# Designs tried in a protein design chat: VHH binders against Flagellar brake protein YcgR (ycgR). Part 61

Target 1, 263 residues: Flagellar brake protein YcgR (ycgR), of Thauera aminoaromatica (c4kar8)
Amino acid sequence: MAELSTPSPASPAPLDGGRGDELEKFTLRGARQILQLLQDLITHRGLITAHTGGGHSFMTAVLKVDEERGRVVLDPSPDPQANRRALAAPRLTCVTQLDGIRIQFPLVGLGEGQDKGRPALFAPLPAEMLRLQRREFYRLQVPLAHELSCLLKAEDLARKPVEVSARVIDIGAGGVAVVVPTGAAEFVIGGTLPACRLALPDGEPIELDLEVRNLNRQTQRNGTEQLRVGLRFAALPRAADTRIQRYIFKTERALNAKARGGL

## First folded at step 7 (VHH)

Design E98 (from D29 with I110Y; framework vhh_7pa5_2)
Fold by ESMFold2-Fast, scan of step 7:
Structure E98 (fold): chain B 263 residues (1-263), chain A 121 residues (1-121)
Amino acid sequence: as target 1 above (263 residues)
Amino acid sequence: QVQLVESGGGMVQPGGSLRLSCAASGFTFSSYAMSWVRRAPGKGPEWVSTISGYGGSTSYADSVKGRFTISRDNAKNTLYLQMNSLKPEDTALYYCARDLDYWESGTFDYWGQGTQVTVSS
């Protein structure tokens, strides 16, 4: 994968690959919820990127939902080759966005026909739809030169209070991932770490509450074990949210400039 | 309230030029990549061009490369599309669309009502 790529509808990335259990709580399976979400996509004329596999995708939209026949009606691609790939695909992975919320769903059994005298694609209603706040899943890889740290207020193995300075390895609008030496503190998924202190390059540290979301033990090349901890921002003040987003934007901009022969 | 309003469409002869504008409001414009998407009669939507939030990165559909230039003025919250060497095949409704703050996504959450471009002799 390249360091940076220009944002493009031709290169969207589905949320798959080992995240199934973590995404279950964001997955809609109720028939009424699915119908309501599809209707929202129609109402807002949401553009959908449909992935047909093999790195191919095309732009579409839900034109209508036929509840009686249990089908969605989709806008075909202007490219006949894209439509042929879609019809031949065992599954489409559809990705779209509504008000900052990422929506992803599968379609199987795609067919073609006409709707109101115009070419259309048809598929059975999806059995599930993922609805995920986009900002919560995106993570900027923090450059090592930035030396971002977060002072965590946690408990040790004896349940005594301990403060751990952890290196921030990625950051998003919804949280951070940090690394700590194995055994430095005890973390419980779903537990809250109050009054932690996030140090950004500009200004004073941001005081915030963090919720433990995931834990992953890693072995470094020197044989030292580290614990990677995923932490969600809880009750983030608007000023703190603005500073974090500004850091992400500026860092992305600087990385884009560097990749194109800038500073 | 997010709002995108396109303007600058019209009728031109083949080989002519038009500049489209999109006035954005209700969000921090410089934090989002912006795109132009078009729909010709009887065809599905076709992505035309994208520009990054800071304006330093652009991409174009093969059908418009070398003829169209996307740009933005973040101080005015305005997106532009300069269209040169127009062809009858460029006839479409042109929509301004907000891409996400995640530069790899290629997905849109808001778009305007569009501005009509007609290229005919």
Scores: ipSAE 0.000, ipTM 0.311, lowest interface PAE 11.7, mean pLDDT 78

Design F1 (from C60 with S103Y; framework vhh_7n9e_1)
Fold by ESMFold2-Fast, scan of step 7:
Structure F1 (fold): chain B 263 residues (1-263), chain A 119 residues (1-119)
Amino acid sequence: as target 1 above (263 residues)
Amino acid sequence: DVQLVESGGGLVQAGGSLRLSCAASGFTFSSYAMYWGRQAPGKGREWVSGISSGGGSTAYASSVKGRFTISRDNAKNTLYLQMNNLKPEDTALYYCAKQDWEYGEFPYWGQGTQVTVSS
């Protein structure tokens, strides 16, 4: 009887600027808050997806904040074409996560040079940063040690059924993000992948239907391209929902305990 | 620079048909999923249909499923939308888009092509 909003899975793609007024309460515009958040990204070695427009993006990181010169120093892509696209872009939209919270900010006036003898990208400090603190947007970054995978049932280039084992990179109440090798299968936003199997560390794989909500081609720091696929859970049974939430809670708790060095 | 040029719109009576085309340039067309979306007067942009990079997978909004057919010709860098059994509710400016958008937030790249369906 009650209508429940289905949240779109968090993705590395930037949020639409047309949401301006609705996102205002999550937007940081104070210089000290911006500096603190950028420093937190450095401390956590947060990987940033930098969108250069035209569907292009690359992985970067904030190497340092130069407060005296009012700029950030970014790790350049190992792909020279990605760097050329970034330098030609009027704006970069940077997307990352810190403790499961989505962070997004623009960089304007990107330049290139050297920092301590190594190639670097430079940009003025952003005038604003989005820090989206909503439960529906919370995504647990899946530890690599968990080897979390989802067996996707999709179609290849010849419209033949294919099964692709995809690595789960993040998970939330509404869906997962996975990475797949380029060419492994064809995906389309709005398409449904039936009877996929999500493998959690404890118990049998969960069989569920997934809907493709987002597709992003990304150039990794090692120069290779990967396809990131954002997937929404469709018709999730209560038992499956409980197992997913338990995994998220247990993993977050374990990560927090490890960070604190608790007894 | 990504260029997408839509064409093929026009005025038709309810029950009629139109075929839209989108000419793409500035990127490797065969490597990207492609989409059609539309915007009716006074409403937001909505997704209509999508097709994977090689054409192996397609998707449609429930409002157009069974009436519209999306296709592509990678040799010609062209995307198509065959629209059959058109309804007054299909009246909108139609846009094509390249991959890398979020569902519910259909991107704008070109001027679009106007489709007007009279009752």
Scores: ipSAE 0.380, ipTM 0.789, lowest interface PAE 2.7, mean pLDDT 82

Design F10 (from C60 with S103I; framework vhh_7n9e_1)
Fold by ESMFold2-Fast, scan of step 7:
Structure F10 (fold): chain B 263 residues (1-263), chain A 119 residues (1-119)
Amino acid sequence: as target 1 above (263 residues)
Amino acid sequence: DVQLVESGGGLVQAGGSLRLSCAASGFTFSSYAMYWGRQAPGKGREWVSGISSGGGSTAYASSVKGRFTISRDNAKNTLYLQMNNLKPEDTALYYCAKQDWEIGEFPYWGQGTQVTVSS
C-alpha cells in the first residue's frame, strides 16, 4: 500500500504534542509492558528514528535493556555531530514500527559511555510508550460504490444547529474519516457531535456520539476546498460495534476476493 | 514562516482573572482552528481549549470548562483566552497552537506566556 510520508523532508513525525489525553488508550505505562515492547524491538532488530529537535534526527536501535540500572542502551550514530545534538537535546522522540504497528516513545537524560568496550548511548527507561495497534490503527478505505454517509449534527458560525451529510472515506474500530465542503459547518478538535447517524448497508442508521479528532483541508482538482474530519466513536454500544466490525470484515473479504480474481 | 506570540500572563491571586492574547502571522489565520495549551512546572503539555476557523464551535478541557472562554478576531489575526476564577492549579506556561493535525505534521507552538496563581 502507500508509503507513509511527511509533508516536509523531515523524518517521520511523532503523534504527541498537546494531545496526550486523546492518545491515552494507545499509551503503555506499565513497567512490564514497556520492558516487553523494548525487548520485541531488540528481537526484531527494529530501526528507530530519534528526533533531537530543530528538524534533526538520526537512526538508532535498542541494543540492550539494562533492567538492573533501569536504562536502555542505544546504538550511537556514526556521525559525531548527530551524537552531540542528541546529548545536548532535552528530549529524544523515538519513532519506529514493529510488524506494521507505529511505536513512539520519549527518552530523557541521554548520556554516553561504553557497553562491553564499545561506544554506546544510555537513557533511563521511558515512563510511557505509544503503540498504535493494528485493530485501533486499521482503517478500511470505503469503496465509492457503497456511498457510505454519516449525517453529522454540528453547528454553524452562529452556533445554530445544522445537519451535514458527510461522505465516509474510511472506517475503523475506533472511528471514521469523513469529507465535507469547506464552510458547511464549523469543526474543532475536541468538540463533540451528539446523535449523529452512520448509514451502513443492511440496516437502519446507527446513532452515535462522535468526537472530532483531526481536521485536514484538501484542495480538489477543480479548485474547490473540502475538509477531511477524523471522528472518534464515543461510548460505542456493543451492538453498534458488532455491526461496524461486520461491515469492515465483509467489505475487506470482498475487496480481497475481487483483487485476487482481477489479476 | 508561522509565528505565534502570546501575551497577557502575570501574577494573580486565586479567584482572579486574566485575558491572554496570541498574535498570529505567516499563515491564513481565518482558515485554521486554533488552540490554547499549557505546561505546568515538571509536567507535559495539556490541551486547554480550541476554537474553529470561523469561531462557530469551541471546546474546553473539563478542568477549565465554565471558567475559561476562548475567542478569536480574524480581522486582527488574534486568538484570546479569558480566564476567570483562577485556581493555583492553573499555574502554567500557556501556549497558543495551530493544530490541524495529520500524520507527518507537527503542531506549531509559540514561546508561551507565564500565568502564576497564588493561593
Scores: ipSAE 0.330, ipTM 0.751, lowest interface PAE 2.9, mean pLDDT 80

Design F11 (from C60 with S103P; framework vhh_7n9e_1)
Fold by ESMFold2-Fast, scan of step 7:
Structure F11 (fold): chain B 263 residues (1-263), chain A 119 residues (1-119)
Amino acid sequence: as target 1 above (263 residues)
Amino acid sequence: DVQLVESGGGLVQAGGSLRLSCAASGFTFSSYAMYWGRQAPGKGREWVSGISSGGGSTAYASSVKGRFTISRDNAKNTLYLQMNNLKPEDTALYYCAKQDWEPGEFPYWGQGTQVTVSS
């Protein structure tokens, strides 16, 4: 049952590590390559979603690679419960993006302590890292300043219709990932949310049907818990598809121009 | 320790009905979406239906939509699947699962409950 146990390759959720055959050619196992990639994540200040199991995750970042001790140093969550879940987990699955490339890696043997007097999480260096250079896995991380939102039609805990304005955190050709406060509405994988409205910075909101593909409970950097919902675009009209692709391309160009410091 | 125990299967003739139950323990049942899957003899696992934590949202595979109804009783920590207009193609081992999990986890699948539909 791919929809229950194996996330789609285009899903915002972690990829199934059991897909060794499909993903092997994208897996880095050389110590030098792993160290270089981790250092690149530090240099680019990449935000990492660390999945702790049971549908829970928290946002972190690699602060340091300690080559002498053979470990990576991570930014702990301000939520003590998220840190306790992480420490109790047999494994963390870390997911991030660098230059349009999806990066995923496991961390096993997580511990806590201090780095230069500040609280930190520590784990041995990963034995492997996945680096996927496929366009279908590409998701534009939506700039917070764009205030992209999607008005979702769902039901609350009392089975009453509710409209939830969800913040869009990433967008791709096949769908969006949004965050909603835990308890704001109910979702189920495979469920359809009809007549939702996706607001882009230019023009009127796009009305579309969305299918729930993935659910994760995520503790944010500020300690609040949110539900991350992965949503697939159902039958998407050509005009809407063109407008979404235009937004993605335009935003990529603007971010690249800003990073290079020139026009 | 998550425990899921399925029951209610049996032998039934085409066009008949069965109601499956899944008794859950070891986690806060009312906080998780729940799912039914099945595995026919010699075939892989197939998703059948899902229900949100409070029961407000449901989803069904195209092959069962309109014939099966998923429901839950959070006070009893029990998930149900009402199966109507059963077809020989519905013959399978039926099992339940809680909300999707991370790569590398071992999901707890119960022993399942066997449904056999004769022609």
Scores: ipSAE 0.302, ipTM 0.720, lowest interface PAE 3.1, mean pLDDT 80

Design F12 (from C60 with S103R; framework vhh_7n9e_1)
Fold by ESMFold2-Fast, scan of step 7:
Structure F12 (fold): chain B 263 residues (1-263), chain A 119 residues (1-119)
Amino acid sequence: as target 1 above (263 residues)
Amino acid sequence: DVQLVESGGGLVQAGGSLRLSCAASGFTFSSYAMYWGRQAPGKGREWVSGISSGGGSTAYASSVKGRFTISRDNAKNTLYLQMNNLKPEDTALYYCAKQDWERGEFPYWGQGTQVTVSS
């Protein structure tokens, strides 16, 4: 059921991308910092989406931190199957938001037991926690009516230059996700696409260097495959950043106003 | 099942060279982008290099660009990393990874091959 849904604002998908080095500057590894952040989640009663793999997740919360035993105590799911999946998983990826800050952390070695006579889940304290401002992780889903496109400059199988017009499906402060036909060009995570052109409404295309962050294949309704390419803005000029932020803000406000008025 | 077996690591002095190999099985090798990553003692995993399915596109971490060369032989289902002008900072366990088209990432499947560079 949840497998067909786009990630909700309350349950965003984990940030993996296979590029741990890019998130390193936002990763907390100090024991005191980790303890303080977990304590903040307890104080604010932050709801956590725990991803167990295979598209499965459940809602939990940090109930307490046991510093003496080096472990965290979690609220179990009311669904016994979710708890069984969690206990069987080699790793949980926990995702939450706190006052516009995205927090993500792994839990390994989950166990079950009781805390003060009530069922509880236990895990060792995470060795790392990711902490990102909303600006760094927020992605606007681009309305189809806007017809946003990005002209990608890439290479083919013979290393010859090709230009591919890609539809922009989401956009944030740090990049865009685009879709292209499978086989249109060769892509690899970490590859650089120089001098691409992002077409926003109300102005000339923005020339940008883009870095490939993730690659997904998806099957269309008509049975054809397309490639979803996640792209990071490399060395974004201030004027371009301002235009992108203005587009995001304006579109988000319009969508929020429409949603409130539509109900 | 997918199997990736890394080899070619060893002990080498600074300025030396090594060639790593990754033997792939259990999938159509020529249909997947392939990657090398590494993990130094006490540090997180670091992406090193990547190569597209046909070999038309390659990428390198800034720390290794100009010194390392990624290549592949699709007929032999083998990925290579030629490492030249090795530095003590290159000391790490090196992993081979396959593009995951569904998740959009590249998990590391093997035990890795150890590279130790003495100063």
Scores: ipSAE 0.612, ipTM 0.893, lowest interface PAE 1.6, mean pLDDT 85

Design F13 (from C60 with G104S; framework vhh_7n9e_1)
Fold by ESMFold2-Fast, scan of step 7:
Structure F13 (fold): chain B 263 residues (1-263), chain A 119 residues (1-119)
Amino acid sequence: as target 1 above (263 residues)
Amino acid sequence: DVQLVESGGGLVQAGGSLRLSCAASGFTFSSYAMYWGRQAPGKGREWVSGISSGGGSTAYASSVKGRFTISRDNAKNTLYLQMNNLKPEDTALYYCAKQDWESSEFPYWGQGTQVTVSS
């Protein structure tokens, strides 16, 4: 993994297949499901990192799915050496994300040619695709009644420290998403917010270093916009990790009980 | 109608300096964070640096921190990257990118400007 965030969709190293039993529940093997997921990648213009082995990779995209010939058409690299490595590789490991969910799939039997007169790479459709919904990607939607907040230590336009109380809208093992008023502070992907304070219901606020991972506008029902800030826990003390996991567990258990008609 | 045009690349010796520019049009430049990324031959796209909409916050990849400086001129709709003490490992096609408020993807990248650092 990169030490700092990237502004494009992240392309983490391929997951180790040594946990086959744990990953099986996230693996799609149905032909229709695979075709639908590939089509979703085309529709959302998803960027794919294709790993060719030996630490080499290149950026590509699915341009087209040819169902009749059972093929996927890929955008070749502008680097001829990367294309030669890809063609020589016994398999490509393709990694991408769709709506924050990691997607990984193999391509074997890569060939080259042309599509509509332009250079293209093609491969047989993958027999399986991993759509990974792991604990580290899990996000608990924070109930409004909990009034969870995080005091962010950020900077204003003049690079002076400013403190912003942000409402936590979701939380996971790896971070939180918060909403802030527009203009309250300046944020940039990859920026570090030191010594922020996360308020949980059952104790003192937890002091955390946070890294900005994504920034999105969130339109309210009344038409106003707020800034949604995705924040990664940069260095999480063991005690803090335990408290966060306990909050997630308790809250999910309570929501599950309520969903089943419990009180 | 977002358009980003990078310039300022070239061939330079190790230890040298270059200043890259990105001319932006088709959107309100001052309302968006801006970024520099790069892609070396045979490697994926790597994030290099970012700057908030008003310039109050900046971020850098560890590989370039202390050597590169990102800045912007909102009156001129231009993003800059000052690159000092260049290394052969900095050889890449450099792209600028606009913050996407609606998605996690950055669909608007420029065509890039090539930086080649000789040993």
Scores: ipSAE 0.475, ipTM 0.833, lowest interface PAE 2.1, mean pLDDT 81

Design F14 (from C60 with G104A; framework vhh_7n9e_1)
Fold by ESMFold2-Fast, scan of step 7:
Structure F14 (fold): chain B 263 residues (1-263), chain A 119 residues (1-119)
Amino acid sequence: as target 1 above (263 residues)
Amino acid sequence: DVQLVESGGGLVQAGGSLRLSCAASGFTFSSYAMYWGRQAPGKGREWVSGISSGGGSTAYASSVKGRFTISRDNAKNTLYLQMNNLKPEDTALYYCAKQDWESAEFPYWGQGTQVTVSS
């Protein structure tokens, strides 16, 4: 099994050739659950990456669910060639994200038609949808005021140890995303960073091994470049796992209270 | 435009070795981590190995660790995969890939080079 095939909420790549048995517990097969999830995608205007095979994909969205006819209506691509590839494909693999939760589902039997006088694509309702609901896949956006950091123990170009203090921008039960200056250290997806130290409020830093899951370059408004690094936690001591979960729950409660006005 | 051209595949018997090459153009090769993936008949694409921009860090899928070695030559804009102790289950089309650092996707794949391992 390839580690890179494991989903992150932000990844559009399909879980293709992954651990089928382990994904069964995250798979929805109830008609009502599937209908509700599709409606949630409509309500939140979720963008979907539809993979048509052969390395091709296009951006779409669910426009509506037609329960009478048992089908979904999708927004066609503005590129006619992408639509032709989609219609010719035996199966589409659709990947999206809703509130930090990764969603993936197949569509077979794609056709074309019209919705409210506008071109549309349609397919029978999927028989299954993958929804990774486990807390370990949820990512909390870390408030800047918390000043969370992680001391990364990485390697430079000469494979010499280097320590990088990185700002934590999001955190979940399964990992963190951090930002480092471009060039501070060498990173590769699938690489392990041993004995890193995660600083949470109310206690000593947590020492843990981290695996690099994704890399993304960002140019800031002032023109400086930073590298966003997605990191997965290796197995944690029970106490460390508990502290991370408490931080996440406490921060979510505070953020939800503020969003509701907090008055 | 990003262009990746793989070569070095072929037919080999189990226990044999092959070295794959990927010639890259259309971007600053030395600034990007590079990857090898593969696709066996009837299966989806599977990640095989990765190497950081300067070559200081490497990673491997558990199925190939200890048998495959990824390397790069930034002066030649070329990525390599040394494949030792090949097994029939390694039979696949092997792709060179570049991650899009701006979108965190892998939209840039080459045409691939076929590796067939006979028993």
Scores: ipSAE 0.342, ipTM 0.776, lowest interface PAE 3.1, mean pLDDT 81

Design F15 (from C60 with G104Y; framework vhh_7n9e_1)
Fold by ESMFold2-Fast, scan of step 7:
Structure F15 (fold): chain B 263 residues (1-263), chain A 119 residues (1-119)
Amino acid sequence: as target 1 above (263 residues)
Amino acid sequence: DVQLVESGGGLVQAGGSLRLSCAASGFTFSSYAMYWGRQAPGKGREWVSGISSGGGSTAYASSVKGRFTISRDNAKNTLYLQMNNLKPEDTALYYCAKQDWESYEFPYWGQGTQVTVSS
């Protein structure tokens, strides 16, 4: 079985609209490709965030692909209200990751029923699936031992400039996700944080402009509250891009070596 | 019980202007960032603009930057979107949304308000 993984927060908006033309080359429309990708999600026990419209979403998974009937079988939400919203929705937008690769697909015509005597949701097979193998969508989970940080230049609740040292929890070619104590600064999705400093182990901090992509507030087991902030790199200098990619590659290689060594 | 009621949409010619309003209730409006999103027929929902709780920080999608202005009146619990130099591509149903700190997605509320821009 695949290692247990906690899904990173999805972006605030699905990858669509004005980016449609850029995404066409990453869109799968072949029936066999779609079936294989769905089967890979089953094999790797991929968790899916299903967006039901009105800003609502729930966590699900593909339980089965019924090729003969041309449908997917999904795990229903334990929240009955989420299932009612999903069934009423004209379209679900499903977002997930497989080995760091972002996958997104629509489901239309959701119904409810049973699979092997257990409650299930089902929908026709999607006619298309987006599989983004672009490096800017890949995310490395940063090992705690690396103590990666990013100094954010932001504003507090009174519009006063503040510098916040944030722990980097994941990193990709396109951005980072960080953890910030609740109340340390005010963020708005789409806002720019100028002249932030990303500290990598191999040299001087990298000075970057960052754009806020998503926000999620989480309560830790000890009762403390923290904010998870997804940040996109603005125009990234080539030297910084090279250092980030090298860090990701070396860290993955080291993690894979540890996994194989059983240490 | 969060309620957001959008208004101010309509039919306008390219190059024209409209001002959208969103009346908020059921939460402490001044404590949350607010957003505008839109959905055109045949397209998914897209983020348009955002404003922080105190109004000090704003953000805009590149397609509307310089043409649209987001603002808020915390005393009236109302969010606004001033839309200038409208283009046919701005034709969409426009929604306002409250920031949800616990959510992994951008929440949309209400029925939206239709904006149609003729060429």
Scores: ipSAE 0.186, ipTM 0.659, lowest interface PAE 4.0, mean pLDDT 80

Design F16 (from C60 with G104D; framework vhh_7n9e_1)
Fold by ESMFold2-Fast, scan of step 7:
Structure F16 (fold): chain B 263 residues (1-263), chain A 119 residues (1-119)
Amino acid sequence: as target 1 above (263 residues)
Amino acid sequence: DVQLVESGGGLVQAGGSLRLSCAASGFTFSSYAMYWGRQAPGKGREWVSGISSGGGSTAYASSVKGRFTISRDNAKNTLYLQMNNLKPEDTALYYCAKQDWESDEFPYWGQGTQVTVSS
């Protein structure tokens, strides 16, 4: 129930069961819709965090949907202990994201076997899937050409104030994800970064307070490390919210037009 | 092996103070942010406080801000929580946790240390 124990929009952690009634309108129970969503996960090679209970989880993916046998085929963990926990669990809660939309579904009756000579996990098709198309869960992947940045005010390892210009990699109504070089500043989940400045196209930078929600370390192909920081808008004036939404919708429209006709 | 061993809990009267410790081993302590969480009987897990790897940034739940102070000694691989002006509502099992770079879940690695505040 704690703030940082509550899953964020960008979190792989499962949503609280107390939100069940609110989430009903986002729950898919039609066989066709479920099959289509699982196929979309395959097509986009979506990584899935499968929660086995007791604080344990592992990374997987849907390898295929076997409609004839009513089953999904999942990629096992490279960690044998994780696979043993999964097989012993009465239920898996699977969490993933497609096109900025959070997807969550249960799997019951997990089994182990082989698919075309490779180890695989099998489960019956889920009876329901949650597809959260909420404002706070939608994330626009920011085109590199837009050069969106956020000037962060933080502290370095010597506790000295530092300003870091961070590249914005995704943006939603509830926050942004940014990338900074490892060691550029210190971050802690739950920490606040006051008076940061978000630079959007058209107009002055937006001054806002940001709360750190997620920290993920990423090793680049050249061996350098970067830190991905998930940031929540602590307070957002209506005018700023309007500008962010306008940017998101305009960029989405342009990307959709480009994908269809090269516009 | 990552190991976190909490200590310093006990029975204390309202208005009193306790200092909790978490002894860390099996990882480079100075490279990770560290956290304190708690769980009261019949209630869910509650995040209490966090501290960055070098100690330059701290964060607190609204319920404890101004009363609790998180600190760390990287030379001793130890995390601390100084708890002042304790209230009956602070009664809980207290856990320390290591930053997980792959999720926002806080894995609790120890058995915790019990804090009971009498009125």
Scores: ipSAE 0.391, ipTM 0.792, lowest interface PAE 2.8, mean pLDDT 82

